# Designs tried in a protein design chat: VH-VL binders against q0atu2. Part 203

Target 1, 119 residues: q0atu2
Amino acid sequence: MLDKKARIRTSREYRNVFEKGKRLSGRFLIIYYVENALDNNRFGFITNKKIGMAVIRNRIKRQLRAIVREYQGQVKNKHDIVLVARAGIGKSSFEGMEKDYIAIMKKAGLFARNANKID
Key: E = the ipSAE of ESMFold2; O = the ipSAE of OpenDDE; V2 = 0.75 times the mean of E and O plus 0.25 times the DockQ between their complexes.

## First folded at step 9 (VH-VL)

Design w13 (framework fv_recibokibart)
Fold by ESMFold2-Fast, scan of step 9:
Structure w13 (fold): chain C 119 residues (1-119), chain A 121 residues (1-121), chain B 108 residues (1-108)
Amino acid sequence: as target 1 above (119 residues)
Amino acid sequence: QVQLVQSGAEVKKPGASVKVSCKASGYTFTEYWMHWAKQAPGQGLEWIGEINPDSGDTNYAQKFQGRVTMTRDTSISTAYMELSRLRSDDTAVYYCARSGTLWYPGDFDYWGQGTLVTVSS
Amino acid sequence: QIVLTQSPGTLSLSPGERATLSCRASQSVSYSYLHWYQQKPGQAPRLWIYDASSRATGIPDRFSGSGSGTDFTLTISRLEPEDFATYYCQQYESDPYTFGQGTKLEIK
């Protein structure tokens, strides 16, 4: 679960990300992102009916939050990022969504350089 | 036809809680923000808060933070607003209202008929 | 929070006259985030003008909105009997979203 400070919670702020943000599409995810004036990153999540029934959408939301939480330390600070689930995500595995998230965040330049990922 | 239908009038004692419902029809419930507003007798409108019906994320006006809880049930296209620790100055008509799409919220284009909540001893 | 002040509080006019309703914000509001609502006694508010100047669906041409920054105006060019109501402006520039106190347009 992301803490309250790491979430985009107002409609006005979602509108700001969609109006002024950059867009990047992956296989299962689309991200919209914009730099913020805060000390931290904030994430928003959107799933629509085309993904499937409520049970599937709820699973996807939980899994996306878990993925974002796991990789939050690798995201460059001071960004508002909205993840929009694409229709095909309903049939994806957790690993498939995770790989797509990592790929799209790297392509957007939002992940720290590989030198900072020493295991 | 877009409709927002609210639950009926409530009479509560100070310190009690009230939960108002707002049932949406005529559109995809999860694709539009839902807002709640208060109107005390003879007074103007006051925004209470909002919920994203898709994510369940909420945002409340500071004045109501700690006393209000907004939820929704997507299976029946219904939004709820619960106000706790009621006081006499909570006596008002409470409205739900729809705002834009998730992508372009702003104006409150459709409103429920209102629910009168009376707080009296 | 942004405070919206409407003036006058009550405006008494006759059908056929022009009405001008003012809404002033305590800080700048982009025109895309200033909306007007009409409310009649016992009824819910109804969206009337959005984005400062755009008429909502079904709203007659006699209604117009204008303004930017801190000063916004709702104008009714020629009042009809059904126009007598309370009008509220609302800002969506910053959280919490706020309404003005209303201008009551009443028949003289």
Scores: ipSAE 0.572, ipTM 0.826, lowest interface PAE 1.4, mean pLDDT 90

Design w14 (framework fv_recibokibart)
Fold by ESMFold2-Fast, scan of step 9:
Structure w14 (fold): chain C 119 residues (1-119), chain A 121 residues (1-121), chain B 108 residues (1-108)
Amino acid sequence: as target 1 above (119 residues)
Amino acid sequence: QVQLVQSGAEVKKPGASVKVSCKASGYTFTEYWMHWAKQAPGQGLEWIGEINPDSGDTNYAQKFQGRVTMTRDTSISTAYMELSRLRSDDTAVYYCARGGSFWEYPAFDIWGQGTLVTVSS
Amino acid sequence: QIVLTQSPGTLSLSPGERATLSCRASQSVSYSYLHWYQQKPGQAPRLWIYDASSRATGIPDRFSGSGSGTDFTLTISRLEPEDFATYYCQQYESDPYTFGQGTKLEIK
């Protein structure tokens, strides 16, 4: 999992992102994002039953966390970002999710066009 | 049919620990926040804290920080609240309550029946 | 933390009368993140009004919530015997979530 400081951990913080944030949809992901008053970025993850069984949802969350960690250095600082998995994500490859994440973050203006992998 | 069913009444001595369970049914357990509240005899409600049943992340009111631990077991859709180093003023009915989903308003729309915890020497 | 103060502590009225219950916050509650709960003796609380003014499922039209900022009100236009209970306000604006001390509505 991401470092505790890099996670959205409370119900109020999730609500703040949905209430005040901007929304951008990709093929497999939707992001909600808002600037924060902290020194760092924080991420939240949402998967719902429409994606599939618990084993699939747990795999998706693990893979999304890995993708976020890999590209953390390319994300503009001081944002709270919630990633919501769309129903079709259950059949995507890791590469497919990664490409969607990069595309969505670039469109949001949160991610450099020529981002490099951290690991 | 959405419901929360809590464990039965407990009698404990000062200094002991108590662990209350809250079994959820009728909805996807991991998609809604779970909250815990305290109500001392003849008094009002006091929020203790919350747990994200999906991630296991917790958030506690400062008054209970260091004495309360919230956990869950997703395989049986059950949340737990453990309160340690019990004092006489911990005597109360403890409630679990479903909060909002991550997308919906954060109201406590479904409540457990309550668990009476009595702390006496 | 936001402190919610309810007044009066006890309200004694007869069926058929109008009831007005107040909840005052120590600092502003934005986005109407204030809920009302009804509790009868020996029972768990029940969500009654959410987001300051929206009635929960099944709650009669005689109940209405209003207010913003620091001053919120629960109004019962014409009391029925089943309405006599304790009412609590609760805010979700700030962590930790807090409840008011309750207003007990009792038969005169």
Scores: ipSAE 0.640, ipTM 0.856, lowest interface PAE 1.3, mean pLDDT 89

Design w15 (framework fv_recibokibart)
Fold by ESMFold2-Fast, scan of step 9:
Structure w15 (fold): chain C 119 residues (1-119), chain A 121 residues (1-121), chain B 108 residues (1-108)
Amino acid sequence: as target 1 above (119 residues)
Amino acid sequence: QVQLVQSGAEVKKPGASVKVSCKASGYTFTEYWMHWAKQAPGQGLEWIGEINPDSGDTNYAQKFQGRVTMTRDTSISTAYMELSRLRSDDTAVYYCARGGSFWDSPYFDYWGQGTLVTVSS
Amino acid sequence: QIVLTQSPGTLSLSPGERATLSCRASQSVSYSYLHWYQQKPGQAPRLWIYDASSRATGIPDRFSGSGSGTDFTLTISRLEPEDFATYYCQQYESDPYTFGQGTKLEIK
C-alpha cells in the first residue's frame, strides 16, 4: 500500500483532478494528472466493472499500487495523479502493465529521469 | 431503482460500540462515494465522513476521528460505519448517502432511511 | 471548516405566500458546490436543488435557487401545503463537507 500521504483520499480531491487535470491514454491505463500545491505526489486508483469480476479487479489494484510504489521516486514532485484501469487490463501481464505505466508517465513528462537519457 | 437500505435501530450503553450497515442496490457500488451523516434529535445534519468503495480509502471529519471507522464489502454492496466509545450525545439518526461518481458533480442524490442509535444508561 | 448559517431558523407562512430562505457561507463557495435538501419529519433528506440553481428530478418549478460567493437563496414562489418542511444547504467546496443548521418552514 502507498503511504497515506501519497494517496488521494477525498472525493473533493478526485474531483479536482478530473476537473482541472490533463488526460493521457495508454494501452491498459488512462491517467489524469494535475499539479498540486504540496511537496509530494499523491496517487489515486480507479477500477470499474468493465475490468471484470471482483477477484480480477482486486488483483489489478494490487499490481498497479506495486508498480506506482516501485517508480514513486522517479515521478516529478507536486502532482496528483489518478490511474484508471481500462477494460482490457484484465488480459495484461504484470510486465505489460508496468511497461504501459512507464510509457504514459514518460509521454506525460512526469518522470524526473528518462530511461533513454544518457548522462 | 437506486436504493440504500440501512440496518435497524440499536440501543447501546455508554462506552459500547455500534456498527450500522447500508446495503446499496440499483447501481455499480464501487463507482460512487458513500457518505455518512448524523442527525441528533431535533437537530440538523452533520457530515461524519466518506469512503471510496472501490479502494476502501476513508476520510473523516475531525470531530469523529479516533472513534469512527468506515468499511465496505464489495461482494454484497454494503457499507459500514462503526462508532466506538459511545456517549449520550451520540444518540442520533445516522444516514448513509450516495455521493457523486468519480466523474460526476458531487452531491448526495440518494439517502438511506436512517438508523436510530440510542445511547442510554 | 466552512460554516453555513441559514436564516431565518423558523419561517411561519401560509399556503400561497412566497418564501425566501437564506444560506450564508463563512468563506466563498463555488456555485457548483452549493446544494439544498428538503427533509420532512421522520424521513430522510432528499436532494432538492444542486449546483446552487439546478432543480433535482421531479422538483416543481415554483422552487428556484440562486446566489454565488458567500450568499445563497432558495425561493418558493407560491407555497403549497406539501412544501412545509425543513430545508438544509450544504457545501462541497472544502473538506469537511458541512450543512447549514436548517430553516424550518411551518404553517402559520
Scores: ipSAE 0.676, ipTM 0.856, lowest interface PAE 1.1, mean pLDDT 90

Design w2 (framework fv_recibokibart)
Fold by ESMFold2-Fast, scan of step 9:
Structure w2 (fold): chain C 119 residues (1-119), chain A 123 residues (1-123), chain B 108 residues (1-108)
Amino acid sequence: as target 1 above (119 residues)
Amino acid sequence: QVQLVQSGAEVKKPGASVKVSCKASGYTFTEYWMHWAKQAPGQGLEWIGEINPDSGDTNYAQKFQGRVTMTRDTSISTAYMELSRLRSDDTAVYYCARDTGSLFYPTGHFDYWGQGTLVTVSS
Amino acid sequence: QIVLTQSPGTLSLSPGERATLSCRASQSVSYSYLHWYQQKPGQAPRLWIYDASSRATGIPDRFSGSGSGTDFTLTISRLEPEDFATYYCQQYDSDPYTFGQGTKLEIK
């Protein structure tokens, strides 16, 4: 579970990320991200019925939260980031989702390890 | 076809708590934000808070923070609002309302409302 | 928080007249996230105008919304008997989301 401080909790904040955020698509995930005025990163998660039945969507949400939590320390501050699961994610492995997340975050320049030196 | 049906009227004594339910039907419950509003007798509307039915994350107006708890049960498509430490000025009709947009594209205007639940707090 | 002030508090008019209802925000409302609801006694509110000027489904074309920033208006070009109700504005720009106190439109 992510700390409450690390979650996007309001509908207006989700709308803000959609409106002002940059979008980057991976194989199983799309991320929307925008700089925030806080001291920390915040994450949101969106799954929809196209992914599959409730048991599949719940598994995907748990696995995505676990992946985000595991790599939280590598994410450049200060961003609001929303992960949107694509329809095909329901058939992916945990490892597949994890690799997709890492690849997208690196491509977006959001992972500290993607920079030669962190400023 | 979309319908929000709230629990019936409640009469409570000061200091008690009340839990109002809002059962959704006709749409995918977890794909729309749910809001709650208060309307005291003869008064206007007051926004209490919102819940993401998918995650369970909540956001409350500061006036109600510490006394209001919003929850949901996705297995029965029902949202709940619990108000604790009741006082006479909590006497009001309480409404649940659905955001018109989706979880990721919320619109902040409410297309469907429950019928309202009258909560009376009196000694 | 953004405070919405509606004026007048009560507007007494006759059928056939034009009604103009004002909603003023204490701070600028971004993206015209200002919505209007109609409420009749004993009923839940009903969405009437959204995003300042878009008419909700089924709402007659005699109703129009306008404005941006801090000043918003709901106009009824020619009042019908069924239009007498209380109208509330609501903003979605800033948390907490707030309603105005309402304008009661009553028959003179």
Scores: ipSAE 0.808, ipTM 0.903, lowest interface PAE 0.6, mean pLDDT 91

Design w3 (framework fv_recibokibart; at its last look DockQ between E and O 0.80; V2 from the best seeds 0.83)
Fold by ESMFold2-Fast, scan of step 9:
Structure w3 (fold): chain C 119 residues (1-119), chain A 123 residues (1-123), chain B 108 residues (1-108)
Amino acid sequence: as target 1 above (119 residues)
Amino acid sequence: QVQLVQSGAEVKKPGASVKVSCKASGYTFTEYWMHWAKQAPGQGLEWIGEINPDYGDTNYAQKFQGRVTMTRDTSISTAYMELSRLRSDDTAVYYCARDTGSLFYPTGHFDYWGQGTLVTVSS
Amino acid sequence: QIVLTQSPGTLSLSPGERATLSCRASQSVSYSYLHWYQQKPGQAPRLWIYDASSRATGIPDRFSGSGSGTDFTLTISRLEPEDFATYYCQQYESDPYTFGQGTKLEIK
């Protein structure tokens, strides 16, 4: 699980990211992101019943948290980022989700250039 | 129809813990923020905290930090608020309430409320 | 934290009169984050006015909300017997979210 300080935990902060954030869509994920006034990044997650049954949704939630945690050090500081899972994510593999995350973060300019070596 | 049904009244001794439940029905439990509020006898409303019922993230008012724990069980659409190390000034009606908006577009106003749970702390 | 101060604490009026209830914030609150609730004894609060001026579903048009910045008002143009209750303002501008102490509207 992500460190408590790296999570968006308040409803008001989610609303702020939705209203003021830039939006970028990938194959399985959409990200919304804004700069924050903190020393660190914070992540939020939105999944929907359209993704599938509880077993599938719980797997997706665990895997998204794991992916975000793994690449946390490569994300440019001072951002609040919300990941919105698209309906099709339930059919994706872990590797597919990971690749989509890396691609959208790079396209948004939120990943360091050296992240390309991991792909 | 949307309904929030809370557990029954409780009488506790100082130092004990109490756990209040709030069972939701008539909507998708995991798609709306759940809030908790306190109302001491003859007093106004006081916000305690909120929980994202999908991911389980919580946020508590500083006054209750360290004594309150909010959880949920998505399999039975039920939210819980546990208050520990009870004091006489914790005697109050406790309410759960649903945010009117969605998880990503919460409104901060509460359209549906539980009926309230009276917690009495006395020796 | 943002402190909401409601005035008066108790307002004694008769049916047919106009009621004006004030809510003052210790710092600026966007109109989209100022809400009002009505509560009767023994009942849970009910959402009454949201986003400073929008009536919740089923709320009579004699109720109106207004204001911006730090000063907000709930007005009842012509009191009916069922309107006598306690009214709370609430802000969602800043965490922790807070309620005012309430204005009790009572029959004179």
Scores: ipSAE 0.842, ipTM 0.915, lowest interface PAE 0.5, mean pLDDT 92
Fold by OpenDDE, look of step 10:
Structure w3 (fold): chain C 119 residues (1-119), chain A 123 residues (1-123), chain B 108 residues (1-108)
Amino acid sequence: as target 1 above (119 residues)
Amino acid sequence: QVQLVQSGAEVKKPGASVKVSCKASGYTFTEYWMHWAKQAPGQGLEWIGEINPDYGDTNYAQKFQGRVTMTRDTSISTAYMELSRLRSDDTAVYYCARDTGSLFYPTGHFDYWGQGTLVTVSS
Amino acid sequence: QIVLTQSPGTLSLSPGERATLSCRASQSVSYSYLHWYQQKPGQAPRLWIYDASSRATGIPDRFSGSGSGTDFTLTISRLEPEDFATYYCQQYESDPYTFGQGTKLEIK
């Protein structure tokens, strides 16, 4: 699990991202992102029952956290980023999910210019 | 229909702990922030904290920091609030309340409330 | 924290009269973060007005909310017997969530 400082943890923080953030949609994920006043990034995750049963949702959450951790060091700092899982993500592979994440983050311009693992 | 059903009244001695439960039904438990509020006898409402039922992240009012612990069991759609090191001024009715908005877009107002749990702290 | 001060503390009126309840914030609060609740003795609070001026589901038209900045008002145009209760305003402009101390609307 991501460190507490790397997570969006309050309702107000989530609402702020929704209200002020930019939105980009991928195949399996939607991201909302906005600059924060910190020196680090914070991530939030949204899963709902449309994704599937609790077992599926838990799997997806675990996988999304793994992906975020993997690329955390390559993301531009000072951002709050919320990942919203889309309904079809329950049938996706981990690799597919990862690919979608990378594509969306690239499109958003959130990766650092010197990032190495974003091809 | 949406319902929040809380555990029964508690009588505790100073220094003890109390754990109040709030069982949710009629909606997807993990898709709404759950809040807790305190109301001392004859007094107004006081916000205690919130919990993200999906991830378990919590945010507490400073007044309760270090003494309150909010948890949840998603398998039974139940939220818990534990208050430790009880003192007489902890005597109050405690409410759980659901944020009106979704987890991602909370509204900051509460549309459904539990019936309240009276906690009495006396020596 | 943002302190909400309600006035008057107690308001004594008769059915049919107009009631005006005030909620003043220690700092500016966006309308989307100012809400009102009604509470009767022995009952949990009930959401009454949200976003400063929107009536919650099932709330009669005689209730209205208004205001901006630091001054908000709940108005009951013509009091009904069931309207006598305590009303609380609440904000979440900033942490933590806070409530006003309440206005008790009692029958004269």
Scores: ipSAE 0.872, ipTM 0.945, lowest interface PAE 0.6, mean pLDDT 95
Fold by ESMFold2, look of step 10:
Structure w3 (fold): chain C 119 residues (1-119), chain A 123 residues (1-123), chain B 108 residues (1-108)
Amino acid sequence: as target 1 above (119 residues)
Amino acid sequence: QVQLVQSGAEVKKPGASVKVSCKASGYTFTEYWMHWAKQAPGQGLEWIGEINPDYGDTNYAQKFQGRVTMTRDTSISTAYMELSRLRSDDTAVYYCARDTGSLFYPTGHFDYWGQGTLVTVSS
Amino acid sequence: QIVLTQSPGTLSLSPGERATLSCRASQSVSYSYLHWYQQKPGQAPRLWIYDASSRATGIPDRFSGSGSGTDFTLTISRLEPEDFATYYCQQYESDPYTFGQGTKLEIK
């Protein structure tokens, strides 16, 4: 699982990202991101109850954490990043979510210059 | 109707631990930050910490770091605060309280409070 | 951490009088992060004023909040018997989120 240092953990931190963050929408995800004062990144997750019942929401939560964990080493440091699941995400495959994440992170310019090629 | 119902009063010896529960009803438990506060007899309020009940992330005031643990059980809409290595100045009423805003846009003010749980540390 | 100092500690007044309660912060607090609560003996606190000046649902218009930066006030224009209680200010500017020590408003 993502290390505690790499998580947005406080209510004030979430509010800061909402208020001051840049926003980019993908097909299944929205990201909000803002520069932080740390040497590392922090990730947060918001899942809407409209996504579905508990089993579906828990699956989405696990899959999003797994995607972030997979690519966290390629992300430029010093950012707080919140992933917001859109209502339609329940119909997506893991691959669909992953492609969506990669696309919006590239568009945001959040992957480091030295990152390995990402499809 | 929104309610936060806390567990009953407890009497403890110094060095023991106490775990206070806060059962939420009338709203979706996982959509609001939960906070805990302390009020010693005849004193004001002191914030202890907060928990994101959806993902379980916590944040504690430094004064309580190392002695407090906040958890939750989403299946029964219940938050918990455990305070260890109790000492006499831990005698207080402990409150749970709900943030009025969403997880992503919390307001930082609390519209519903539990009834309070008196913890007495005697000796 | 941000310390909130309320004054006076106790305010003794009669119904019909005007009350002014002060909350001073050790560092600047944005108005969106300064809130007030009322608490009566044996009860949990109740949200009263939020965002420095906005009344919570059901709070009478005789209550008003004002201030900015480090100095905030809660004013009750004409005291009613039910207004005698302890009032706390609270900040959400930075963690740990702190409360003032309270002003007890009591009947003279």
Scores: ipSAE 0.817, ipTM 0.912, lowest interface PAE 0.6, mean pLDDT 92
ESMFold2 (binder alone), look of step 10: mean pLDDT 93; pTM 0.942
ESMFold2, look of step 12: ipSAE 0.810; ipTM 0.910
ESMFold2 (binder alone), look of step 12: mean pLDDT 93; pTM 0.940
OpenDDE, look of step 12: ipSAE 0.869; ipTM 0.942

Design w4 (framework fv_recibokibart)
Fold by ESMFold2-Fast, scan of step 9:
Structure w4 (fold): chain C 119 residues (1-119), chain A 123 residues (1-123), chain B 108 residues (1-108)
Amino acid sequence: as target 1 above (119 residues)
Amino acid sequence: QVQLVQSGAEVKKPGASVKVSCKASGYTFTEYWMHWAKQAPGQGLEWIGEINPDAGDTNYAQKFQGRVTMTRDTSISTAYMELSRLRSDDTAVYYCARDTGSLFYPTGHFDYWGQGTLVTVSS
Amino acid sequence: QIVLTQSPGTLSLSPGERATLSCRASQSVSYSYLHWYQQKPGQAPRLWIYDASSRATGIPDRFSGSGSGTDFTLTISRLEPEDFATYYCQQYESDPYTFGQGTKLEIK
């Protein structure tokens, strides 16, 4: 899954992201994000029982980690980001979650801008 | 009714490992951080570490890093703390405790505690 | 690591008296991240005061917490027999989270 360094692993850091972070809502996801003092990004994931049974929540967590890992190189460095799954995510496809993640990260200004090609 | 029930007392020789369990009931196990603390005989409390029971991520006090491993089994709502290469100064009561807040809004104070597990390390 | 020093280590008083227990931090601790626990012999600790001054559910109003920065106090206005126990302060300001060594409140 995500490298240990790329994960928010302490309760205090989750609290910090909630208290000091900016919030943006998508269709299936909410993100909270704040700049960190590190050289890398860290991600956290929050799911709750409203999403569905344990098997559904476990699938969602695995798929969200896979999406985050896939797009890790595009995220602006030095951020702690927590993804909170909304109740409706349990009925979403992988593609639906991926599209929502991309849209919300772009809206937050967290995706690095493409280098303009001079041709 | 929220309850944390720990495994029974253990007697171990120096160099052995011990694994203490903490079975949670009365709440959604994966929605609250779980902490572990040590209390040597006649001494105060010492925080060992914490686990996010949903994600499985752990964080340990440096003093215990390399000797402690925290895990959980969500299917039976049970958290575990394993301490290896036991020394005489590991003799203590070990407690599990639940953070009062939620995974994303943890409070850092602990509303429910297990009854404690006495681990005795002697030759 | 933030070190919490509690004083006195043992406080000998009689029922009816006022108790003042100190917790001093080696670094500044936010009001929201200092908590107190009561522990009786043979029992697990119990959350007593959280966020420096808020009483946990069911805790009598004779208990009050106060303080900020590095200096925190737990006060018991009029001791009852059931109040004689060990009290621990705890910080959540920074990892690793730490407890003080405790103040044992004993009957004189």
Scores: ipSAE 0.820, ipTM 0.906, lowest interface PAE 0.5, mean pLDDT 91

